# VHH binders against Arabinogalactan endo-beta-1,4-galactanase (ganB), part 26

Target 1, 359 residues: Arabinogalactan endo-beta-1,4-galactanase (ganB), of Cellvibrio japonicus (p48841)
Amino acid sequence: NTGVADNTPFYVGADLSYVNEMESCGATYRDQGKKVDPFQLFADKGADLVRVRLWHNATWTKYSDLKDVSKTLKRAKNAGMKTLLDFHYSDTWTDPEKQFIPKAWAHITDTKELAKALYDYTTDTLASLDQQQLLPNLVQVGNETNIEILQAEDTLVHGIPNWQRNATLLNSGVNAVRDYSKKTGKPIQVVLHIAQPENALWWFKQAKENGVIDYDVIGLSYYPQWSEYSLPQLPDAIAELQNTYHKPVMIVETAYPWTLHNFDQAGNVLGEKAVQPEFPASPRGQLTYLLTLTQLVKSAGGMGVIYWEPAWVSTRCRTLWGKGSHWENASFFDATRKNNALPAFLFFKADYQASAQAE
Below, E stands for the ipSAE of ESMFold2; O stands for the ipSAE of OpenDDE; V2 stands for 0.75 times the mean of E and O plus 0.25 times the DockQ between their complexes.

## First folded at step 12 (VHH; framework vhh_gocatamig_d2)

Design v03 (from q06 with Y33W S110Y; at its last look DockQ between E and O 0.56; V2 from the best seeds 0.00; counts 0 for: pae E 7.3 > 2)
Fold by OpenDDE, look of step 12:
Structure v03 (fold): chain B 359 residues (1-359), chain A 121 residues (1-121)
Amino acid sequence: as target 1 above (359 residues)
Amino acid sequence: EVQLVESGGGLVQPGGSLTLSCAASGFTVDRNWLAWYRQAPGKKRELVASIYSGGKTYYMDSVKGRFTISRDNAKNSVYLQMNSLRAEDTAVYYCARETYSRYGYDTFDYWGQGTLVTVSS
């Protein structure tokens, strides 16, 4: 018994945060050789949830700010998909080793004051989106927050949060969402996001012990190469989390390479180490990985699977690390065929079965 | 600051054994995945073995059954036990801490200075 309600929705979605930037950089997407709107394509192929990242004030890019995020949310909603807003609470990329505080808040040393700033920022953001009829269905408070959020850049990477501070800050974000939802009468589910299932096991335990309990969904990044859990073992972690906290688990990030070739100057993040013995780095292998993963998550009583940046294709534009995409070999678009849709799209409409065992 | 310092390299005869050590600082090995790489002259660097915090291990095919990667949390160190050494195992061996980066950071690992292993009669 997973302790999760039987009526828990199951999302199959995509993080499409890069799409606007890619298009501005001249990217086009195709299906069966015909140019298509990528948001509509994902919707037509069966995606029902779009995840969108939000940076606080990233001056190094024109994208993933509130304006760009609004555009993305609008495109998703217009295509009939639900939305998940991902607050990074940073001016740059956040991950389990980097949670840099926004520059605007860097001068704030008092935890309560910082919590207030985070609360106000979250509230104002939601209010702005709501005024545009773009309020998300789910809000992710923080991104891969394995370590302390809102860190100074000189903070050592240790992986164990100072929970006196961290709990206050996380709860501030959670409370902002809760309060806004309550005030407006519009439901929003709160997601907390940890990278890899093994980390979720210790992190959510510590979170609970320190008063971080008022969330709805456990979000996980799952990449086999960076996880203690093999794909067949993933359900065990999901079950443990759900049984322990009585909250649904959602894979909010995953990906798999359809090739090991590099089509641009940017190095591929997912290389040979990403390839699992059961799934070759091929269009078919990518699909079978997704089908297998998603079925396992569904069987375990999970809430869904979101593929990370399947539309991050190669362009002439630069990232922080060079020209092109670091992810084109893990996209859903074939760079050898003018970004024609790959078989991976089939995982959105596959017939996934719930576990026959009574939960 | 993350630092890795390798030791234990040297000359060994074919069929011999050698244990490499890597002392880590700036992070704890029990919460990170660590790896040994090697680079032979004129060849590309290659992953030899890796170990994750929970004990999951990876080995390249040519070293399976001969090499064992392990760690000592108390010493904050990672080790590579190499048995049945072959001439083709000759290389500079590097200790590395793998990083979690899906965003395309330039460096995915932190590296030590390397230690030379020479297998020769």
Scores: ipSAE 0.063, ipTM 0.602, lowest interface PAE 3.1, mean pLDDT 92
Fold by ESMFold2, look of step 12:
Structure v03 (fold): chain B 359 residues (1-359), chain A 121 residues (1-121)
Amino acid sequence: as target 1 above (359 residues)
Amino acid sequence: EVQLVESGGGLVQPGGSLTLSCAASGFTVDRNWLAWYRQAPGKKRELVASIYSGGKTYYMDSVKGRFTISRDNAKNSVYLQMNSLRAEDTAVYYCARETYSRYGYDTFDYWGQGTLVTVSS
């Protein structure tokens, strides 16, 4: 039987890593014209999982450090949602092209010493959150780890990982979570996260061949613009991953534009190339994309769908790339109506049909 | 060391053809997104065509049906076949390795030195 365990919930969630910063930048969020707390709004609309990123020591921002993450986890827990902590294991964004070692570890050239630093950091982070009753339900060991993790900036390799090194480091993070869970008796699921299904099909094969097997969930970013798999083809990749590795697949990132209009000076990442034939860049198109994706994932026996940064709205604050948001046209909030909630919120409570379970 | 080297530019008459080449080193073209950009004098650099890791392609509207981007994994190279050239296609053409971060457009740019294409009657 290749299905998900019978009592495993199907998650419908959101990455809310920007909310604290956006509110500090003056953003307000509204539903039906009334100001609302965004964490409570997501919970009321049916979201059940909040994802939040953690950077090691990002000196260019005051957010996504342990203090900010603790605030996000507390707000999510107080609203009744489960949580997923997304370790980047870097001082900045990690993605398919960049996996930079934190500066604090840059002097470590020995893989076993680096693995110990990774282990200790992961353990200490979990212990700190546990002391606040904020231990996450799921942990990602890395973010979009398509290339080798913890690479030096001046010798970055964009190709096939050195799997002796990569497996040692990934397993060190996994072991830190497993050991903490065993010591405390508190369950934590481990996620390994790869951007796009075609890359995951290749990567998890390599990972298995190199001894990276002790995880619970295959996490995927799915953005149709950047995938070889169209939305109708996505179930084929999910089925192959689940049948091959006997782990449930969760979409941990997705998004879709509700407009192509730019509301600030920051260029939006999801432009014309993001638009699929079946789903116009409109509030209804954004919702229909999410309904369709989520039904396909559930029908394929997947574990859930998490929308990426639906609350990253336009403000006067800056990123590394300029003033404003690069994502306001993909948020769940209408910039022309004081960030009033968009129809996309309906995706959380829609009635999705489960896959058949053969016995 | 990541390098991109363009070649194949030159002077052609309107209606003519050219093939541009981009030799890559320090990474594999079949695992990355490659693109051709162009910049005419006094204008901003614009995306002409892209080829994604799995072979999907994108073309700007004005070149669709005239230009073809392709990849040769064995030679670790990307090509732009340009047919039915027009005066408006005159520009320096750059090969680039592309990424689009959800975080605000990744500015980690790898560009070649460019190759000049001049279309003149």
Scores: ipSAE 0.014, ipTM 0.443, lowest interface PAE 7.3, mean pLDDT 89
ESMFold2 (binder alone), look of step 12: mean pLDDT 80; pTM 0.799

Design v04 (from q06 with N32H Y33W; at its last look DockQ between E and O 0.67; V2 from the best seeds 0.00; counts 0 for: pae E 5.9 > 2)
Fold by ESMFold2, look of step 12:
Structure v04 (fold): chain B 359 residues (1-359), chain A 121 residues (1-121)
Amino acid sequence: as target 1 above (359 residues)
Amino acid sequence: EVQLVESGGGLVQPGGSLTLSCAASGFTVDRHWLAWYRQAPGKKRELVASIYSGGKTYYMDSVKGRFTISRDNAKNSVYLQMNSLRAEDTAVYYCARETYSRYGYDTFDSWGQGTLVTVSS
């Protein structure tokens, strides 16, 4: 094989999109009882990739805009970690249930004009970050794009009724990244991101049939609770995707509860249904889930595992849904010990085998 | 318009059985997690059982082996068969539909009105 392919990294990373906001709301992070900078802590524990979400113009928050993303990227770079920029292409959260067009683009009815707005926004964002020496190593063109992107809110469809439109818009974002990388000579890998393996098997087939092919990485959210694939079955989906499309698969989101206790007034998203029989909801169970998942991904030839929001702890911060965190029981910080680091941090430095010794 | 309508609650002796029904409209039951929650007076609402596509189910520990959740896609309905009922099962039972979310939405975006189950010796 070639030297380039032999040097492809296996990432163990974290989405740290909430850290700046949590600290502004008074959160502190500790290791062995001492306050630490969370970005330096993740790097010291062995994390090598920081993922961060970007909203177009979310007027309801001061965070996840370009200014906040720039701070996150700077902190990640200063700690020596690579970065993945996750474009939502929306003024709010995007996921399999919603892909809302930004308000600034809502007046654009022509698909080619909308594609141009998407292209220009992507290019301008990359240029702004590049000017600060913060150009990301990887870019997601969309977040959990299971349904047609850039939909009007009042006519939202939970599907892709117009794949021609969807492909035009996705390719516009891909082309913006490719063109920027070529013009500047600075490599950027392009990720397309689908929630859950079963949806990706269908989606990437449709994407290929409609001319969406010029990307580098298949990104998956994997949460056992919401997937038809159990953890032992996940390698089958990874193998099928990689064999069919010849693109590495990366798990760009996963999480597991270290407790079922709630530490604030905000209900936790990962409750009893998230618990798998082999991994109790405990600090050790959270770690063993991550060790097992990551070994399975690496053995299947995958590109890495990114934990979602391990630093979204309980604070006085408000979300769209009220005060508190819906994720503190899935963070890497022990709410009962002033956010002291949990054993889950060991997942970053574990020695994962590229192939099982059984063969 | 999403609607969930529970029925089948009532008074039952300990050790008895009861079947709760939930009729859904405005969506199909095979595309979401559907769940039964319960809330006893003065206590927080708790997940009892849920069902998803492909036959994936969840049960709280105290009801495993006694309760069975099921669905009938043709009738767009979800059921909770409750056997070996105990006094601690007394609660208002709610049917709910979950939308996928990790961002802080409630895990269920539609709730029924509830049906009262009273287990009394």
Scores: ipSAE 0.040, ipTM 0.522, lowest interface PAE 5.9, mean pLDDT 89
Fold by OpenDDE, look of step 12:
Structure v04 (fold): chain B 359 residues (1-359), chain A 121 residues (1-121)
Amino acid sequence: as target 1 above (359 residues)
Amino acid sequence: EVQLVESGGGLVQPGGSLTLSCAASGFTVDRHWLAWYRQAPGKKRELVASIYSGGKTYYMDSVKGRFTISRDNAKNSVYLQMNSLRAEDTAVYYCARETYSRYGYDTFDSWGQGTLVTVSS
């Protein structure tokens, strides 16, 4: 008994946050040699959930703001897919090692005032989207919040969060979603997101101990390269989390390289270390990894798998770290074939089976 | 301040053994991937081995079966036991800490000064 309620949905989706930017940079996507709309392509191939990142006020980019996010959500909705909105609560990338407070809030030192700012921002964002009929189905409160959220850059602390502060802040985001959902009568599931299963085990324990309990889904990033858990071991962590907290686990980020070749000036994040013995860095290997992972998650009673930025292809545009994509070798598009769809798309419609024991 | 300091390098004959040590300071090595890199003259730096807290390891193919990476969390240190050394193993060996990075910046940081390993008859 996984402790998860029966009839938990199982999503197979993609984070498509980069698509608008890629297209603006001249990127095209193909299926069977024909140009296609990437959102429609993912939907047609069986994706049923689109994850979208939102930055607070990033001045270094014109993307992933509310305007861009609205476009992405609209495209997803028009293609018939559900949506997950990912609040980074930062003006830049957040990850387990950095959670930089938005510049607009940097002057706020009082935790209650900061919590209010976060609450209001979350509420206003949801309201804006709702006015556009783009309210997401799931809201992720924070992104890979392994460390304390909303930290000053010059005083960033790694490790165990100050939970008095952190719980107040996280709960303010959660409460904002809950209150909006209640007020409008529109259901929204709350996701909390931790990078790697080993970290989720200690983090959610501490979260619970400190009053962070009113969420619906445990979101995990899972990359074998960065995890203590091998792929066959992943179900154990999922089961432990689900049995302990009685909440479904969803892999909200994962990826695998279809090649180790670099097609642009930007270095590939996923290199040789990312390659698992069972799955070569090939189109087939990428697919097999996804099929295996997704089946394991399904068997463990999980809520779904989302692939991170499968459409981040090579373009002439720059990131904070260089020109091109750092992820093209892990995309779903073949750079050698004008970004023609790779076999990886097959993982969306595969027949995954629930475990009889997990039911 | 995060710091990594390598030691144990030297001259060794082919077929010989050597143990490298890396002492970390400014952070606890727990819950971090620690790694050994090497750079031979005129070649790119390459990942030799890495280890996580729970004992999970990675090795480059050419050192599998010959090199063993280990760590001692109590000593905040990582080690590389190198056996059956070959001439092609000659390089400056660097200790590194992995950072969680998927956004385009280096996955390892806090490089030490390195320690030279020379395998020669």
Scores: ipSAE 0.473, ipTM 0.785, lowest interface PAE 1.5, mean pLDDT 93
ESMFold2 (binder alone), look of step 12: mean pLDDT 79; pTM 0.792

Design v05 (from q06 with Y33W R97K Y103W; at its last look DockQ between E and O 0.56; V2 from the best seeds 0.00; counts 0 for: pae E 8.7 > 2)
Fold by OpenDDE, look of step 12:
Formats: sequence, structure tokens, C-alpha cells
Structure v05 (fold): chain B 359 residues (1-359), chain A 121 residues (1-121)
Amino acid sequence: as target 1 above (359 residues)
Amino acid sequence: EVQLVESGGGLVQPGGSLTLSCAASGFTVDRNWLAWYRQAPGKKRELVASIYSGGKTYYMDSVKGRFTISRDNAKNSVYLQMNSLRAEDTAVYYCAKETYSRWGYDTFDSWGQGTLVTVSS
């Protein structure tokens, strides 16, 4: 018994943060050879949750700010999908190696003051969205926060967080969501996000020991290539987390390549090393991976699976690292066929079964 | 700041043993992926061994059964025990930390200065 409620929802969703940018860059998406709205397509194919990233004040891009995020949330909601808002609390990408403090807050050295800034930012953001009837169903407080959040770039620490500081900051974000939800009477689930299950095991233990306990969902990035856990072993980690903390686990990021070919100048993040023996880098291999993963998560009593940026197709636009997509070979759209939908879409409507044996 | 400093290289006879050490700073070894690379003269740098945060290890085929990568959390160091050394193991050995970022997956950085291992009779 994982201690998780029997009526825990199970989401099958996608992070669609890049869609507006891709379309602005001239990208089109197709299903059965016909141009389609990607949000509607995902909804029609069975997706029920859209994850959206939010940067604080990214000056290097026009996207993933509150304005762009509002558009994305609106498109998701209009298509009938639930939404998860991902606060990066940074002006750029956050990940297990980077948690750069927003420039606007860089001058703040006092932890309490910084916590207040984070609280106010979170509150104001939610209020703005709520005014637009775009309040998300889930809020992710931080993104892949394996290391201490809101760090200075020149003093970035890659290790155990200073939990006196880190707990205060994380809890300020959590409290902001809780307080807003309470104030408005609108329910919001709080997600904390760690990259890879093995890291979640030690991180959430330390988090708990240091007073970070008032969250609803354990979010994980899971990529077999970079995990201690093989795919068949993933349920063990999920079970351990759920049994220990009595909170559901959700895979909030995963992906698999449908090809190893590179269609643009940007290098592919997922290469040959990403390929697992049982899942070839093919459209069918990608689907099979997703079906297997999602079933395992469901069987373990997890809360869902979100595919990361399945719509990040190749365009003429540039990222911080070059022209094109670093992810087109892991998208749900076939670059060889004018971005026609791939079989991967089938994982949204597959019949996944709960299993007590996996718990 | 992330830093790696290799030591332990030297001259050894074929069949001999050598232990390389890498002292890490700016991060904790038990929470990161670490690796040993080597580069022989005129050859490309190649991954020799890696150890994941959870203890999972990888070895290139030619060193399997001969080399062992390990870490000491208390010393914040990673090691490469090399046994049954061969002439073809001659190279500069580098310690590296794996990056785990959106744009830097499956890569290593923070290279040290390297330490030369020469296997010769």
C-alpha cells in the first residue's frame, strides 16, 4: 500500500511550451496529411494535461514569459485540457546543473527577503492568470531542483543544497500557491520536480528533514539513459517514493527518439546512447517506449506521464545554442513528412491498467 | 567553481597496476556522474569508465575486468584502479564531471589537467 488515494487521477500529457514559438517560426503540424492546430490535435488524440514553462524575465527570448504562457494556457484550456504551470524561477533554463537566480533578484542577499520576492512573484503570476480565467490545475514550484535554487551564476554549487536557505525559498513558493488557492477557493496541486528517480530518493528525504513537506505531487524527469533505474526498475523507485511520502509520483518529463537522424544544424540531445535495447529509435520504438513507461507508472500507482516538448520541431529560428531544434528527432512529428503526426500519439489513449502488484 | 585534479599517473610495466585519483571541488561526487577519459597520442579522447550518482558503472569494452572506477565521498574523490595494464593503455587520463542540463546531456566537462600513464617494458 503506497498510501496514495485510490482515486488519484492519472494524466497523460505533453509539455507544449515551444508551440507558439515554433508556429511563429513558420512551423506547421499535420495529421493524416492535413494541417492542424497542435493543441487541438493533442487533445483529440487523448492528451489531458499540458505543461507550460515560465521564465521570470528572459531577455534573450520573446517566449515563455507571462504573455506567452497565458496564450499557451488559453490554448490548452480551450482544447479542454488541464494545465500545469512550471515556474523556473530563472531568466533562463533551469536544470540539475543550473539554477540561476533572476537578475531582478540577484541583489537580494537576505534569504527572507528573497523568499518574499519569490512569494510575491508567484502570487502575482497566479493572480494575473486567474484574472484571465487561466489558473492552472497544478503548479510546479521550481524545475529540476536537484541543486539549490536561486543561485548566483558565478558561485553555482553542484551538490547538497544549503537547506536552511533552500527550504525557506521552496516553501515560500509552495506557500504562495497554497495561500492563493485558499484565498480564492480554487484548488491547485503543488508539484516539486527532481530529475531522475535516484535523485528523488535522496532529495525528498533531505527536503522532508528540512521542512519541505507541503506539496502534493512528486514530479520526476525520467530518461533511462541518465538514470540508475532501467525502465523495468522504475516502478520500484515510484513505489518507494509513494510509500515513504504518501504522495503520488508523476513523470513530468520524458522522451524517446523516433529517429537518430538530425534534420537541422542543431545537435540532437537524444542520440544513439538514448536508445534502449528493447526500443529501437523508430516511430514504433518511440511508441512502445511510451506505452511501456506509462503502463509501468500507472501500475505503480503514479499520477501520470508528461512528454517533454513533443512539438519542438525543426524551424529556421535559433535557440541559445544554434539554429533549429535539438529535439526534432524526439518530437511527435515526422520531419520527413512535413511534420505529420507520428504513432507516438497513440500512447495518450492507450488502455492503461492499475495494478496493486506493482505497488 | 567546479574543479577536478588528477594524480597517480606514471610509468608502469605491462601487467602492472596503477591507481589514478581525482580530487573534486565545487560539487559532491556522490550526487554527480563522474568519468575517466583517456587520450593517446594521435587518437581521439575516449570514455574509459564512468560512475553514476547511484553507483552504476560503465566501462569501455577493452578495460572491462581490468579497470575499476570508484569514489570516496569523504574525500570527495573518484578513482580508477587499473590492473593488468597493457601498452595500448598508454595515454593521458582525464577526470570529468558529467553535465546534466537541457542542452548538455550525455557530456562531460570540468576537465582536469590530466595525468600521463605510460605502459612500457
Scores: ipSAE 0.024, ipTM 0.436, lowest interface PAE 4.8, mean pLDDT 92
Fold by ESMFold2, look of step 12:
Structure v05 (fold): chain B 359 residues (1-359), chain A 121 residues (1-121)
Amino acid sequence: as target 1 above (359 residues)
Amino acid sequence: EVQLVESGGGLVQPGGSLTLSCAASGFTVDRNWLAWYRQAPGKKRELVASIYSGGKTYYMDSVKGRFTISRDNAKNSVYLQMNSLRAEDTAVYYCAKETYSRWGYDTFDSWGQGTLVTVSS
């Protein structure tokens, strides 16, 4: 009524990409002392969206391939949650500095040929999931694509994208999702994902200037430690993005430590530098951070908040990075109490007040 | 090719000031994270200051209030203003391009040859 009002669902979700691996490594999850299925626990606590990463062909792990992703999507849908599939378009984690071409495509130097490989892979992946009745509700075309996607593995990120190439590749992935959705009549929302709001303000301007416009959602990683925008300043960036591009903003990654204690030999990614003055590294501080962030996002007219890897707990298993978890102090499970659920789960059902949306 | 060229080092008296410069080529400083490191003889290289792509800064405890990191996007350069210099600040200073890492390690993929700062009576 007040103009461009939008009543789209507000998502409160979790990236649960590690759960199958952690359980295979012997992890159990508890709520109030009782063993629980983590997917059902998240749903019961009010989570409504599960994000899951997909690597192309990561030979160093048996997880985050299509088989593992299919299992995660099935568990999420059986628990009644919507799903977001996060294409990395790489054989390993992608981030603002690392967007390496999968080994299977390493021989391709022509941009149009690479765009075709990207298109076909995206289409084939969606078709395979659709045949299992696991078609995701949202798809990310890339993960933290701050510079450009599909870079040669031996090339350092230089901060100067070839936007003609980048736009061709990004639009190829977007078109694959759009074409699949149109052909089958099954709606899928397209997300483009940039780490940190200050980078997104620059990136989406460049994207528009170079013809990358056919997406539905602006996805942001927000980690206060690594952002110019403090939590109180975040709504300004959200409003600018939404007003400029007429796309809702969703926080697709965030996290906060519930302790600074290290429970294994794996170093914690979120250490003392991650701590903000307003939110001590404690179970209450983790919850208060999430309540505050989520309220600010909703008040700014944003589309939701997804917590990154709240179930990546410490185990005896070895990964590429060694034994243990680098994220156990940011999980929603208390390592000192047999992975019993932490107060942070309350963020999913808290009563958040809208500001710019009709209710 | 990524290159970082430090300059501005030299001999300075205790309590004096010095400005170090780092000229970058092959990338832009406004979309990357840059840092100054230093290495005194027989010691490990240590982080002195960082500037993030959006302008947020970090300083090691012993230099807070005395050193200021800044950048000039038009000149594609990063600076370290060093005030109230002490003998313990004597070191070779390196400019480095940071890489973002979720794994808790800020690993540098490129830095310059260094510039010597000597604080001597």
Scores: ipSAE 0.012, ipTM 0.300, lowest interface PAE 8.7, mean pLDDT 86
ESMFold2 (binder alone), look of step 12: mean pLDDT 79; pTM 0.793

